# VH-VL binders against q8ixk2r445to577: the designs that were tried, part 78

Target 1, 133 residues: q8ixk2r445to577
Amino acid sequence: FFGMLQNKGLTDYCFDYNPPDENQIVGHQVILYLCHGMGQNQFFEYTSQKEIRYNTHQPEGCIAVEAGMDTLIMHLCEETAPENQKFILQEDGSLFHEQSKKCVQAARKESSDSFVPLLRDCTNSDHQKWFFK

## First folded at step 17 (VH-VL)

Design u75
Fold by OpenDDE, fold request of step 18:
Structure u75 (fold): chain C 133 residues (1-133), chain A 119 residues (1-119), chain B 107 residues (1-107)
Amino acid sequence: as target 1 above (133 residues)
Amino acid sequence: QVQLVQSGAEVKKPGASVKVSCKASGYTFTGYAMHWVRQAPGQGLEWMGYINPYSDKTRYNEKFKGKATMTSDTSASTAYMELSSLRSDDTAVYYCAREKYTEYYFDYWGQGTTVTVSS
Amino acid sequence: DIVMTQSPSTLSASVGDRVTITCRASQDISNYLAWYQQKPGKAPKLLISAASTLQSGVPSRFSGSGSGTEFTLTISSLQPDDFATYFCQQYHSYPYTFGQGTKLEIK
């Protein structure tokens, strides 16, 4: 699966990665932003290694969860996906992080109307459901 | 060179409708939300809402629901705002403003369109 | 709605003066605050974003500070081109709201 990764509950919001330096794409947080269909910052791929890959740049980035964190951070992809980069996109649309055993949820950033994907206990909320478009 | 060019001044009677246009250039139109901001004579700025040109999804200030309708034409890279059932207190300068990508503030503005409602 | 209160409403100053404009939010908006400059008959121009980030092309004499509920715009040394109306804007929560403006005029 590839394309925009859009949230079901938070309508019109997609995974977005806009690093300040196009030549240094790792180390920043993945956010949610209005879907725009241009690819680039909103183009992701779910791979057979269970990665969410940001492959519009070289080297390619893969979404990771760092120890003790609930945010999604861009790391470099590896030949063999590390455990902290493995996600399961379920048939029901839930996005499950294997290592933390939590689900990715669309959440407000600092109680604002800005949004970020965060790891939370798994529920049946549409804010935890995602689909590629 | 990002530019937002709005349609010309309008003079309308109460009860009429007016449609203001905002033509965008210098960037990918569908990639940025377009906001509308009103400024009544001698008053401050008032946020009206925005449209996502990609999806045509809109968000309105409750104050302007039923008053303003935002649309867009991607083929023309143009955003539109229609005001219906015009009243004298709708007299104002209306601005389109581009949202800074992922940052939510307004980095570029149209030159404004004066709408005058008078009997 | 979040209410943005600017002060003062009018400010008279001379070229070379240091001036400060204040904007107070009715609730915590973190750093989701922008400052705009508007001249008569013109659209607002973005000066500062994220409370303190100076925009490209804006003179370094402009600066912004603050977080939470209180913010300030400072012009270290007024130039003739700076006499205008200034607005703060919160983009923390919808509906976005602006301060009522501060008209900076020549003394």
Scores: ipSAE 0.929, ipTM 0.962, lowest interface PAE 0.5, mean pLDDT 96
Fold by ESMFold2, fold request of step 18:
Structure u75 (fold): chain C 133 residues (1-133), chain A 119 residues (1-119), chain B 107 residues (1-107)
Amino acid sequence: as target 1 above (133 residues)
Amino acid sequence: QVQLVQSGAEVKKPGASVKVSCKASGYTFTGYAMHWVRQAPGQGLEWMGYINPYSDKTRYNEKFKGKATMTSDTSASTAYMELSSLRSDDTAVYYCAREKYTEYYFDYWGQGTTVTVSS
Amino acid sequence: DIVMTQSPSTLSASVGDRVTITCRASQDISNYLAWYQQKPGKAPKLLISAASTLQSGVPSRFSGSGSGTEFTLTISSLQPDDFATYFCQQYHSYPYTFGQGTKLEIK
């Protein structure tokens, strides 16, 4: 799968990655931003290794969740996908992080008008369902 | 202080349309979804749908698709809900209600607008 | 659609009583459950979110519990201001749905 990764519950918001320094793409948080499809920030690839890749940069970035954290952070992709970079996009639309046993949900940053994807305990809620467009 | 102030009561004949307004103040209008909920006389509450006033995208309860149209005017910090082809069973109080995005429940409500459809 | 069933439909009680209102969901909604209070001629007011989280400014005599399909709202010592209609609402899946309400009356 390749395209804009969208949330069923938070209408018209997409995964977005906009690192403050284009030469240092590692360690910054993936956000949710109004879907526009312009430029390179909102296009991701879901690979056969269960990675969510940020393909517009070389070396390519892969979304990870660090141990004990709930935030989605950009790491460099590796030849063999590390366990913390493996997500399962399930048939019900849930985006499951296998290592943590948690699902991705859209959330608001505290006291902010901005949104982020976060890991939460898995439910069958529409608010944890995602699709590529 | 957050306030949602709705337009006044409406009396309409069957077949007409009505547009209810909900003017927001005390917060950034585009930062929250605006939902509409109806309450028929002596009945419970029924969710109709919402609009995201930043993007103008909507989601409707299937029951109200084709009956209700939700819009917003960000320059006036006002959400609207229009009912078309009114029937007597559209007689109800219509509320606007604010959702903090991703919280999903309604933290502030308008005072309600009574729409009466009478021949 | 997820059906929300409240009981009782009407509850008579006296000031000082402990009262419990129940809400049942037709399927697992985790803790995506809110409680609202509505007085005659007024809009609903949010009391509880996430099944048990008390909203700011709501008296501590209100509490909520439950998860999955069974939920309760409890008022530990009823006050005159508490006579109203109470609604539960699920926000787990669209369309959002409400219980039919529980009218709390003076005995």
Scores: ipSAE 0.265, ipTM 0.758, lowest interface PAE 4.7, mean pLDDT 88
Fold by OpenDDE, fold request of step 18:
Structure u75 (fold): chain C 133 residues (1-133), chain A 119 residues (1-119), chain B 107 residues (1-107)
Amino acid sequence: as target 1 above (133 residues)
Amino acid sequence: QVQLVQSGAEVKKPGASVKVSCKASGYTFTGYAMHWVRQAPGQGLEWMGYINPYSDKTRYNEKFKGKATMTSDTSASTAYMELSSLRSDDTAVYYCAREKYTEYYFDYWGQGTTVTVSS
Amino acid sequence: DIVMTQSPSTLSASVGDRVTITCRASQDISNYLAWYQQKPGKAPKLLISAASTLQSGVPSRFSGSGSGTEFTLTISSLQPDDFATYFCQQYHSYPYTFGQGTKLEIK
């Protein structure tokens, strides 16, 4: 699967990665932003290693969850996907992080009307449902 | 260079409708939300809403629901805002403004369109 | 809705003066605050974003500070080109709202 990773509950919002420096793509938080269909910062790939890859740049980035955190941070992809980079996009649309045993949820950032994907206890909320488009 | 060019001034009678256009150039039109802001004579700025030209999804200020309708034409790189059932208090300058990517504030503005409603 | 209150509404100053405009939010908006400059018959121009980030091409005499509910725009040494109306805007929550404006005029 590849393309825009769009949230079901938070209509018209997609995974977005816009690092301030294109020469240093790791270490920043993945956000949610209005879907635009241009690819680039909203183009992701779900791989057979259960990675969510940001592969519009070289070297390729992979979304990771750092210890004790609930945010999605861009790391470099590795030959063998580390445990903190493994996600399961389930049939019901939930995006499950194996290591934390939590689901990715569209959430408000700082109680604002800007949004980020955060790890939360798994529910049946549409805000935890995702699909590639 | 990014440019937003709006349609010309309009003079309308009460009850009429008007459609203002905002033609974008210098960037990928579908990549940025287009907002609309109005300014009554001698008054401040009021946010009306925005449209995502990619999906045509809109978000309106409740104050302007039923008054303003936002649309876009990607083939023309143009955003439109229609005002219906015009009243004298709809008299204002209407601006289109581009949202800064992922930042939500407005980095580029149209020159404004004056809409005058009078009997 | 979040109410943005600017002060003063009108400010008379001279070239070379240090001027400060204040914007107060009715609730905590973190740093989701922008400042715009508007001249008669023209569209607003973005000066500051994220409360304190000076935009490209804006003179360094402009600065923004604050977070939460209190924000300030400062012009360290007023120039002739700076006489205009200034607006703050919160983009923390919909609907986005602006201050009522501060008209900076020549004394």
Scores: ipSAE 0.927, ipTM 0.962, lowest interface PAE 0.5, mean pLDDT 96
Fold by OpenDDE, second read of step 17:
Parts: structure tokens; C-alpha cells; sequence
Structure u75 (fold): chain C 133 residues (1-133), chain A 119 residues (1-119), chain B 107 residues (1-107)
């Protein structure tokens, strides 16, 4: 699966990665933003290794969850995907993080109308359902 | 260079409708939300809503629901706002404004369109 | 809706003066605050975002500070080009709202 990773519950919002320096793509947080279809910052790939890759740049980035965190941070992809980079995109649309055993949920940032994907306990909420478009 | 060029001034009678255009250039039109902001004579700025040109999804200020209709034409890189059932208190300068990507504030503005409603 | 209250509504000052404009939010908006400059017959111009981030091309004499509910725009040494109306805007929550404006005029 590849393309824009769009949230079902938070209509018209997609995974978005826009690092300040395009030559330094790791270490920043993945956010949610209005879907625009331009690819680039909203182009992701779900691989057979259970990675969510940001491969518009080289070296390729993979979304990771750092210890003790609930945010999605861009790391470099590894030859063998580390445990903190493994996600399961379920048939029902839920995006499950294997290591934390939590689901990716579209959430408000600082109670604002700005949004980010965060790890939360898995529910049947549409805000935890995702699809590629 | 990013430019937003709006249509010319309008003079309308009460009860009429008006459609203001905002032509974008210098960037990918579908890549940025386009907002509309109103400014009555001698008054402050009032946010009306936005449209996502990619999906045509809109969000309106409740105050302007039923008053303003936002649309876009990607082939023309143009955003439109139609005001219906015009009243005297709809007299204002109307601005289109581009949302800063992923940041939500407005980085570029049209020059404004004056809409005057008078009997 | 979040109400943005600017003070003062009008400010008279001279070239070289240090001026401060205040914007208060009716609730906590973190740093989701922008400042705009508007001259007569012109569209607003973005000066500062995220409460304190000076935009490219904006003179360094402009600065923004604050978080939560209290914000300030400061011009360290007023220049002739700075006489205009200034607006704060919150983009924390919909609907976005602006302050009523501060007209900075020549004393």
C-alpha cells in the first residue's frame, strides 16, 4: 500500500511529514494535515516488513515510536526493521503498533484544531482508522 | 512568486448575490487551503471559512453558513466565494488568504474585493 | 468562540519610540498567535507567527512574545514605515478570530 494515508474519522486529514531541512529528514514528528494529493510530504508506503516508509528522499525514512513516547517520529529505515518501527495495518483500518500494543489515533495537538497521530489504547473509533488513497 | 489576484469591486442591491474570485499563481493551487476573511468599513478582520481545493472540502464560520458558499476550480487555479441574500451589513472588503502549509496562519493575501450593498 | 482583545485600540507615537501592543485571548491558545500589519487600502501582511517567530523580510525591530492568554508585539524603534494598523489572530481553534486592531499613528 502506498500514497496518502488518510484518517477516516478526521475527514480530509492525512499523514504529513515536513521536516525543516529536506537534507535532514529524521528526528521530527509526523503530523496530520489537510490532504493535498501532491505526494511528497504526504506520500507514504506500508511495506511487507511492516514499516511505514517516507521514501521521497534518500536515505529513506521510517516512522518509529521512541521509548516512553506516544508520538510518531521519523527515523532512518534499517535493513531489518526494528521493533519500534513495526506497524500492522489491519483489515478494519486500524493501525497497530506492535511494540507498544497501541493504535495510531488522530488526535488534537494541545487541545487545538491542529492534529497529530498519537498512540492510544485501541478502540473502534474512526479516528483510529486509516486508509491509503 | 506567490500571487492571489481577486476580482473587481462589486455594487449590489439588497437581496442580490455576488461571486468573488481569487486567482492563485506561483504555487500548486491544490496544495494549500484557501481562506476568506471579511473586513467591514473601519472594522476588524473576520474569518469566514476555508476550502481545500484538492478535495473541495469546506469549513465555515457558523456566522456565515447560509451566507457564503466557497468553491474552487482547479483547472483555473481559482477560488470563489458567493454571497447570497445580500444586506447592507454585508458591505465589506473580502480577502482570500492562503494558509501557510501545516501552520494554519495566513502567509499570502489577495488584494481584496470591495462589495457594496446599497438601495 | 475565542475572543481576542487588543490594547490599545489607538496608539500615538513618534519615530524612534518603543511601542508595545497587547493581545489577550479569552482562553489558552498556547502559541497559536499571529501578528499582521495592515496599511490603508492594502491587505494584511504577516509579521509574526507562533507568537514570536519573525517572518522572512520583516525588520528585526519587530518582535513578539507571550503564550497562553497574553501576547505582545513590540517595535523597538518605530520607523516611518511602521505607522499602520496591527491585528493579532489566533489559529488555535475554529473559528479563527482576530483582535479588533491597533491603529498606530504619528503623534
Amino acid sequence: as target 1 above (133 residues)
Amino acid sequence: QVQLVQSGAEVKKPGASVKVSCKASGYTFTGYAMHWVRQAPGQGLEWMGYINPYSDKTRYNEKFKGKATMTSDTSASTAYMELSSLRSDDTAVYYCAREKYTEYYFDYWGQGTTVTVSS
Amino acid sequence: DIVMTQSPSTLSASVGDRVTITCRASQDISNYLAWYQQKPGKAPKLLISAASTLQSGVPSRFSGSGSGTEFTLTISSLQPDDFATYFCQQYHSYPYTFGQGTKLEIK
Scores: ipSAE 0.916, ipTM 0.958, lowest interface PAE 0.5, mean pLDDT 96
Fold by OpenDDE, look of step 17:
Structure u75 (fold): chain C 133 residues (1-133), chain A 119 residues (1-119), chain B 107 residues (1-107)
Amino acid sequence: as target 1 above (133 residues)
Amino acid sequence: QVQLVQSGAEVKKPGASVKVSCKASGYTFTGYAMHWVRQAPGQGLEWMGYINPYSDKTRYNEKFKGKATMTSDTSASTAYMELSSLRSDDTAVYYCAREKYTEYYFDYWGQGTTVTVSS
Amino acid sequence: DIVMTQSPSTLSASVGDRVTITCRASQDISNYLAWYQQKPGKAPKLLISAASTLQSGVPSRFSGSGSGTEFTLTISSLQPDDFATYFCQQYHSYPYTFGQGTKLEIK
């Protein structure tokens, strides 16, 4: 699966990664933003290694969850996907992080109308449902 | 360079409708939300809503629901806002404004369109 | 709705003066605050975002500070080109709202 990773509950919002320096793509937080269909910062791929890869440019970035955190941070992809980069995109649309045993949920940042994907206990909420478009 | 060019001034009678256009250039039109902001004479700025030209999804300020309708034409790189059932208090300058990518504030503005409603 | 209270409504100052405009939000908006400059017959121009981030091309004499509910725009040394109306805007929550503006006029 590849393309825009869009949230079901938070209509018209997609995974978005917009690092301040395009030559330094790691270490920043993945956010949610209005879907725009241009690819680039909203192009992701779910791989056979259960990674969520950002874009297709080298070096490739993979979404990771750092220890003790609930945010999605961009790391470099590795030849063998590390445990903190493994996700299961389930048939029902839930995005499950294997290591934390939590689901990715569209959430408000600082109670604002700015949004980020965060790890939360898995529920049947549409805000935890994702699909590629 | 990014430019937003709006249609010319309008003079309408009460009860009429008006459709303001905002033509975008210098960037990928569908890549940025377009907002509309109103400014009544001598007054402050009021956010009216936005449209995502990619999906045509809109979000309105409750105050302007039923009053304003936002649309877009990707082939023309143009955003539109129609005001219906015009009243005298709809007299204002209407601006289109581009949302800064991922940041939500407005980095570019149209020059504004004056809509005057009078008998 | 979040109410943005801007003060003063009018401010008279001279070239070279240091001036400060305040914007208060009715609730915590973190740093989701922008400042705009508007001259008569023109559209607003973005000066500062994220409460304190100066936009490209904006003179360094402009600065913004604050977080939460209290914000300030400061012009360290007024220039003739700075006489205009200034607006704050919160983009923390919909509907986005603006302060009522501060008209900075020449004394």
Scores: ipSAE 0.907, ipTM 0.956, lowest interface PAE 0.5, mean pLDDT 96

Design u75
Fold by ESMFold2, fold request of step 18:
Structure u75 (fold): chain C 133 residues (1-133), chain A 119 residues (1-119), chain B 107 residues (1-107)
Amino acid sequence: as target 1 above (133 residues)
Amino acid sequence: QVQLVQSGAEVKKPGASVKVSCKASGYTFTGYAMHWVRQAPGQGLEWMGYINPYSDKTRYNEKFKGKATMTSDTSASTAYMELSSLRSDDTAVYYCAREKYTEYYFDYWGQGTTVTVSS
Amino acid sequence: DIVMTQSPSTLSASVGDRVTITCRASQDISNYLAWYQQKPGKAPKLLISAASTLQSGVPSRFSGSGSGTEFTLTISSLQPDDFATYFCQQYHSYPYTFGQGTKLEIK
């Protein structure tokens, strides 16, 4: 799949990656922001290696979760996907992180009305349901 | 150069409607939420809501639901805010303001449109 | 709704003075706080975001501090151009809300 990765429960919001330096894409957190379709920042590819790639930019980034953490961080993609970069997008829309055995959920940042994707225990919440458009 | 240019001052009678425009230039119009803020004479600022011109989805401050209607015309790079059933206490300056990408605060403002409601 | 309360409502000061304006939130807003300057007949102008981040082109005599519920805007040496009304705004939760304003006047 390739496109804007959207949340079913948090409508009008998309995965967004806005690094402070367009040529230094590693190490920053993925956020959720109003869908806008502009530029490269909201377009991702789900690959046969179970990666979520930020691949409209050079070099390509892959979403990862570091051990013991719940935040989605941009790493460089590797020829063989590391375990911490593998996600299963299931038919019910859940996005399962294999290594942690947790699901991606739309969550409030600091109890505010800004949002980020975080790993949480898997539930049937619409805030854990994702689709490409 | 980012610029927001609003329509001119309006004088209306109670019960009428008014539609204020905000023409954007110098940036990709559909990439940024457009907010509306009112300022009654001699008063502070009140947030009214926003429109996402990419999706046409809106969010309203509950205070202005049913009073204000926010729309956009992407072909004209223009946001609109319409006030219905005007009352004298709708007399105010109305600003459009652009949301800073990913940051939510307002980085650019229109010059304001004065709406005066008098019988 | 998060209520933003500024103090003082009016502040009289002389050129060269150090002045502070405070803004209190009715609940914890972390650092999601902006300061705007407004002159008569003009739109507000953004001075500070994230409680303390000075915007490009804003004089270094302006500074902001605070987190949680208490915030300050400080002008270290007041200049004639600084006589205006100042507003704080929270962007933590909808509806976004502004303080009532602080009018900074020549003594």
Scores: ipSAE 0.685, ipTM 0.904, lowest interface PAE 1.5, mean pLDDT 93
Fold by ESMFold2, look of step 17:
Structure u75 (fold): chain C 133 residues (1-133), chain A 119 residues (1-119), chain B 107 residues (1-107)
Amino acid sequence: as target 1 above (133 residues)
Amino acid sequence: QVQLVQSGAEVKKPGASVKVSCKASGYTFTGYAMHWVRQAPGQGLEWMGYINPYSDKTRYNEKFKGKATMTSDTSASTAYMELSSLRSDDTAVYYCAREKYTEYYFDYWGQGTTVTVSS
Amino acid sequence: DIVMTQSPSTLSASVGDRVTITCRASQDISNYLAWYQQKPGKAPKLLISAASTLQSGVPSRFSGSGSGTEFTLTISSLQPDDFATYFCQQYHSYPYTFGQGTKLEIK
């Protein structure tokens, strides 16, 4: 799949990656922001290796979660996907992180009305449901 | 160069409506939420809400629900805010303001549109 | 709604003075705080975001500090161009809210 990765419960919000330097894509957190058609920042590919790729510029990034952490961080993609970069987009829309056994949820940042994707225990919440558009 | 140019001053009688425009230039219009802020004479600032011109989705401050309607025209790079059933306490300067991408604060403002409601 | 309370409401000062303006939030807003300057008949101008990040083109005599519930705007060595009204604004939670303003007047 390729396109804007949207949240069912947090309507009008998409995965967004806004690195401080277009050529330094590694090490920054993925956020959620109002869906827009501007630039490359909200376009992702879900690959046969179960990666979520940020591949609209070079070099390509893959979303990862470091062991014991809950934040989604951009890493360089590798030829064989590392375990911490593997997500299962299930038919019910849940986005399951294999290594941690947790689901990606739209969560408030610092209790505010700004949002980030975080790993949480899997539930049926619409805030854990995702789709490409 | 980012610019927000608003429509001119309006004098209205109670019960009328007014539609204020905010024409954007110098950036991708659909990439940024457009907010509206009012300022009554000699008073502070009140946030009224925003529109996402990409999706046309809006959010209103509860105080202005039913009073204000925010729309946009992507082909004209223009945001609109309409006030209905005007009363004298709707007299204010109305600003459009652009939300800074991913940061939420307002980095550019229109020059303001004075709406005067008097009998 | 998060209430933003500024103090003082009016501040008289002379050119060259150091001035401070305080803004208090009714709830923890982390650093989601902006400061604006407004002159009569003009739109507000953004000075500071994220409590302490000075905006491009704003003179270095302006600075901001604070986190949580208490924030300060400081102007070192006040200049004639700085006499204006100053507003703080939280952008932590909707509805966004502003302080009532501090009018900075020449003594």
Scores: ipSAE 0.794, ipTM 0.921, lowest interface PAE 1.0, mean pLDDT 93

Design u76
Fold by OpenDDE, look of step 17:
Structure u76 (fold): chain C 133 residues (1-133), chain A 119 residues (1-119), chain B 107 residues (1-107)
Amino acid sequence: as target 1 above (133 residues)
Amino acid sequence: QVQLVQSGAEVKKPGASVKVSCKASGYIFTGYAMHWVRQAPGQGLEWMGYINPYSDKTKYNEKFKGKATMTSDTSASTAYMELSSLRSDDTAVYYCAREKYTEYYFDYWGQGTTVTVSS
Amino acid sequence: DIVMTQSPSTLSASVGDRVTITCRASQDISNYLAWYQQKPGKAPKLLISAASTLQSGVPSRFSGSGSGTEFTLTISSLQPDDFATYFCQQYHSYPYTFGQGTKLEIK
């Protein structure tokens, strides 16, 4: 699966990664933003290694969850996907992080109308359902 | 360079409708949300809503639901806002404004369109 | 809706003066605050975003500070080109709202 990773509950919002420096793509948080269909910052791939890969420039970035965190941070992809970069995109649209045993949920940042994907206990909420478009 | 060019001034009678256009250039039109902001004479700025030209999804200020209709034409790189059932208190300058990518504030503005409603 | 209150509504100052405009939000908006400058017959121009981030091309005499509910726009040394109306805007929550404006006029 590849393309825009769009949230079902938070309609018209997609995974978005816009690092301050395009030549330094790691270490920043993945956010949600209005889907725009341009690719680039909203182009992701779900790989056979269970990675969510950011496929814009080399080196490729992979979404990771750092220890003790609930945010999605961009790391470099590795030849063998580390445990903190493994996700399961379920048939029902839920995005499950294997290591934390939590689901990715569209959430409000600082109670605002700015949004980020965060790890939360898995529910049947549409805000935890995602699809590639 | 990014430019937003709006249609010319309009004079309408109460009850009429008006459609304001905002032609965008210098960037990928579908890549940025377009907002509309109103400014009554001598008054402050009032957010009306936005449209995502990619999906045509809109979000309106509740105050303007039923009053304003936002649309877009990607082939023309143009955003439109139609005001219906015009009243005297709809008299204002209407601005289109581009949303800064991922940041939500407005980095570019149209020059504004004056809509005057008078009998 | 989040109410943005600017003070003062009108400010008279002279060239070279240090000017401060305040914007208060009715609730915590973190740093989701922008400042705009508007001259008569013109569209607003973005000056500051994220409460304190100066936009490209904006003179360094402009600065923004604050977080939560209290914000300030400061012009360290007023220039003739700075006489205009200034607006704050919260983009924390919909509907986005603006302050009522501060008209900065020459004394």
Scores: ipSAE 0.901, ipTM 0.954, lowest interface PAE 0.5, mean pLDDT 96

Design u77
Fold by OpenDDE, look of step 17:
Structure u77 (fold): chain C 133 residues (1-133), chain A 119 residues (1-119), chain B 107 residues (1-107)
Amino acid sequence: as target 1 above (133 residues)
Amino acid sequence: QVQLVQSGAEVKKPGASVKVSCKASGYTFTGYAMHWVRQAPGQGLEWMGYINPYSDKTKYNEKFKGKATMTSDTSASTAYMELSSLRSDDTAVYYCAREKYTEYFFDYWGQGTTVTVSS
Amino acid sequence: DIVMTQSPSTLSASVGDRVTITCRASQDISNYLAWYQQKPGKAPKLLISAASTLQSGVPSRFSGSGSGTEFTLTISSLQPDDFATYFCQQYHSYPYTFGQGTKLEIK
């Protein structure tokens, strides 16, 4: 699966990664933003290694969850996907993080109308449902 | 360079409708939300809503639901806002404004369109 | 809706003066605050975002500070080009709202 990773509950919002420096793509938080269909910052791929890879430019970035965190941070992809980069995109649309055993949920940042994907206990909420478009 | 060019001034009678256009250039039109903001004479700025030209999804200020209709034409790189059932208190300068990518504030503005409603 | 209150509504100052404009939000908006400059017959121009981030091309004499509910726009040394109306805007929550404006006029 590849393309825009869009949230079902938070209509018209997609995974978005916009690092301050295009030459340094790691270490920043993945956010949600209005889907725009241009690819670039909203192009992701779900791989056979259960990674969510960002874009297709080298070096490849993979979404990771750091210890003790609930945010999605961009790391470099590795030959063998580390445990903190493994996700399961389930049939019902839920995005399950294997290591934390939590689901990715579209959530408000600082109670604002800015949004980020956060790890939360898995529910049947549409805000935890994702699909590639 | 990014430019937003709006249609010319309008003079309408009460009850009429008006459609303001905002032509975008210098960037990928579908890549940025377009907002509308109005300013009554001598007054402050008032956010009306936005449209995502990619999906045509809109979000309106509740105050302007039923009053304003936002649309877009990607082939023309143009955003439109139609005001219906015009009243005298709809008299204002209407601006289109581009949302800064991922940031939600407005980095570029149209020059504004004056809509005057008078009998 | 979040109410943005600017003060003062009108400010008279001279070239070279240090001036401060304040904006208060009716609730915590973190740093989701932008400042705009507007001259008569023109569209607003973005000066500062995220409460304190100076936009490219904006003179360094402009600065912004604050977080939560209290925000400040400062012009360290007024220049003739700075006489205009200034607006704050919260983009924390919909509907986005602006302050009523501060008209900075020449004394």
Scores: ipSAE 0.903, ipTM 0.954, lowest interface PAE 0.5, mean pLDDT 96

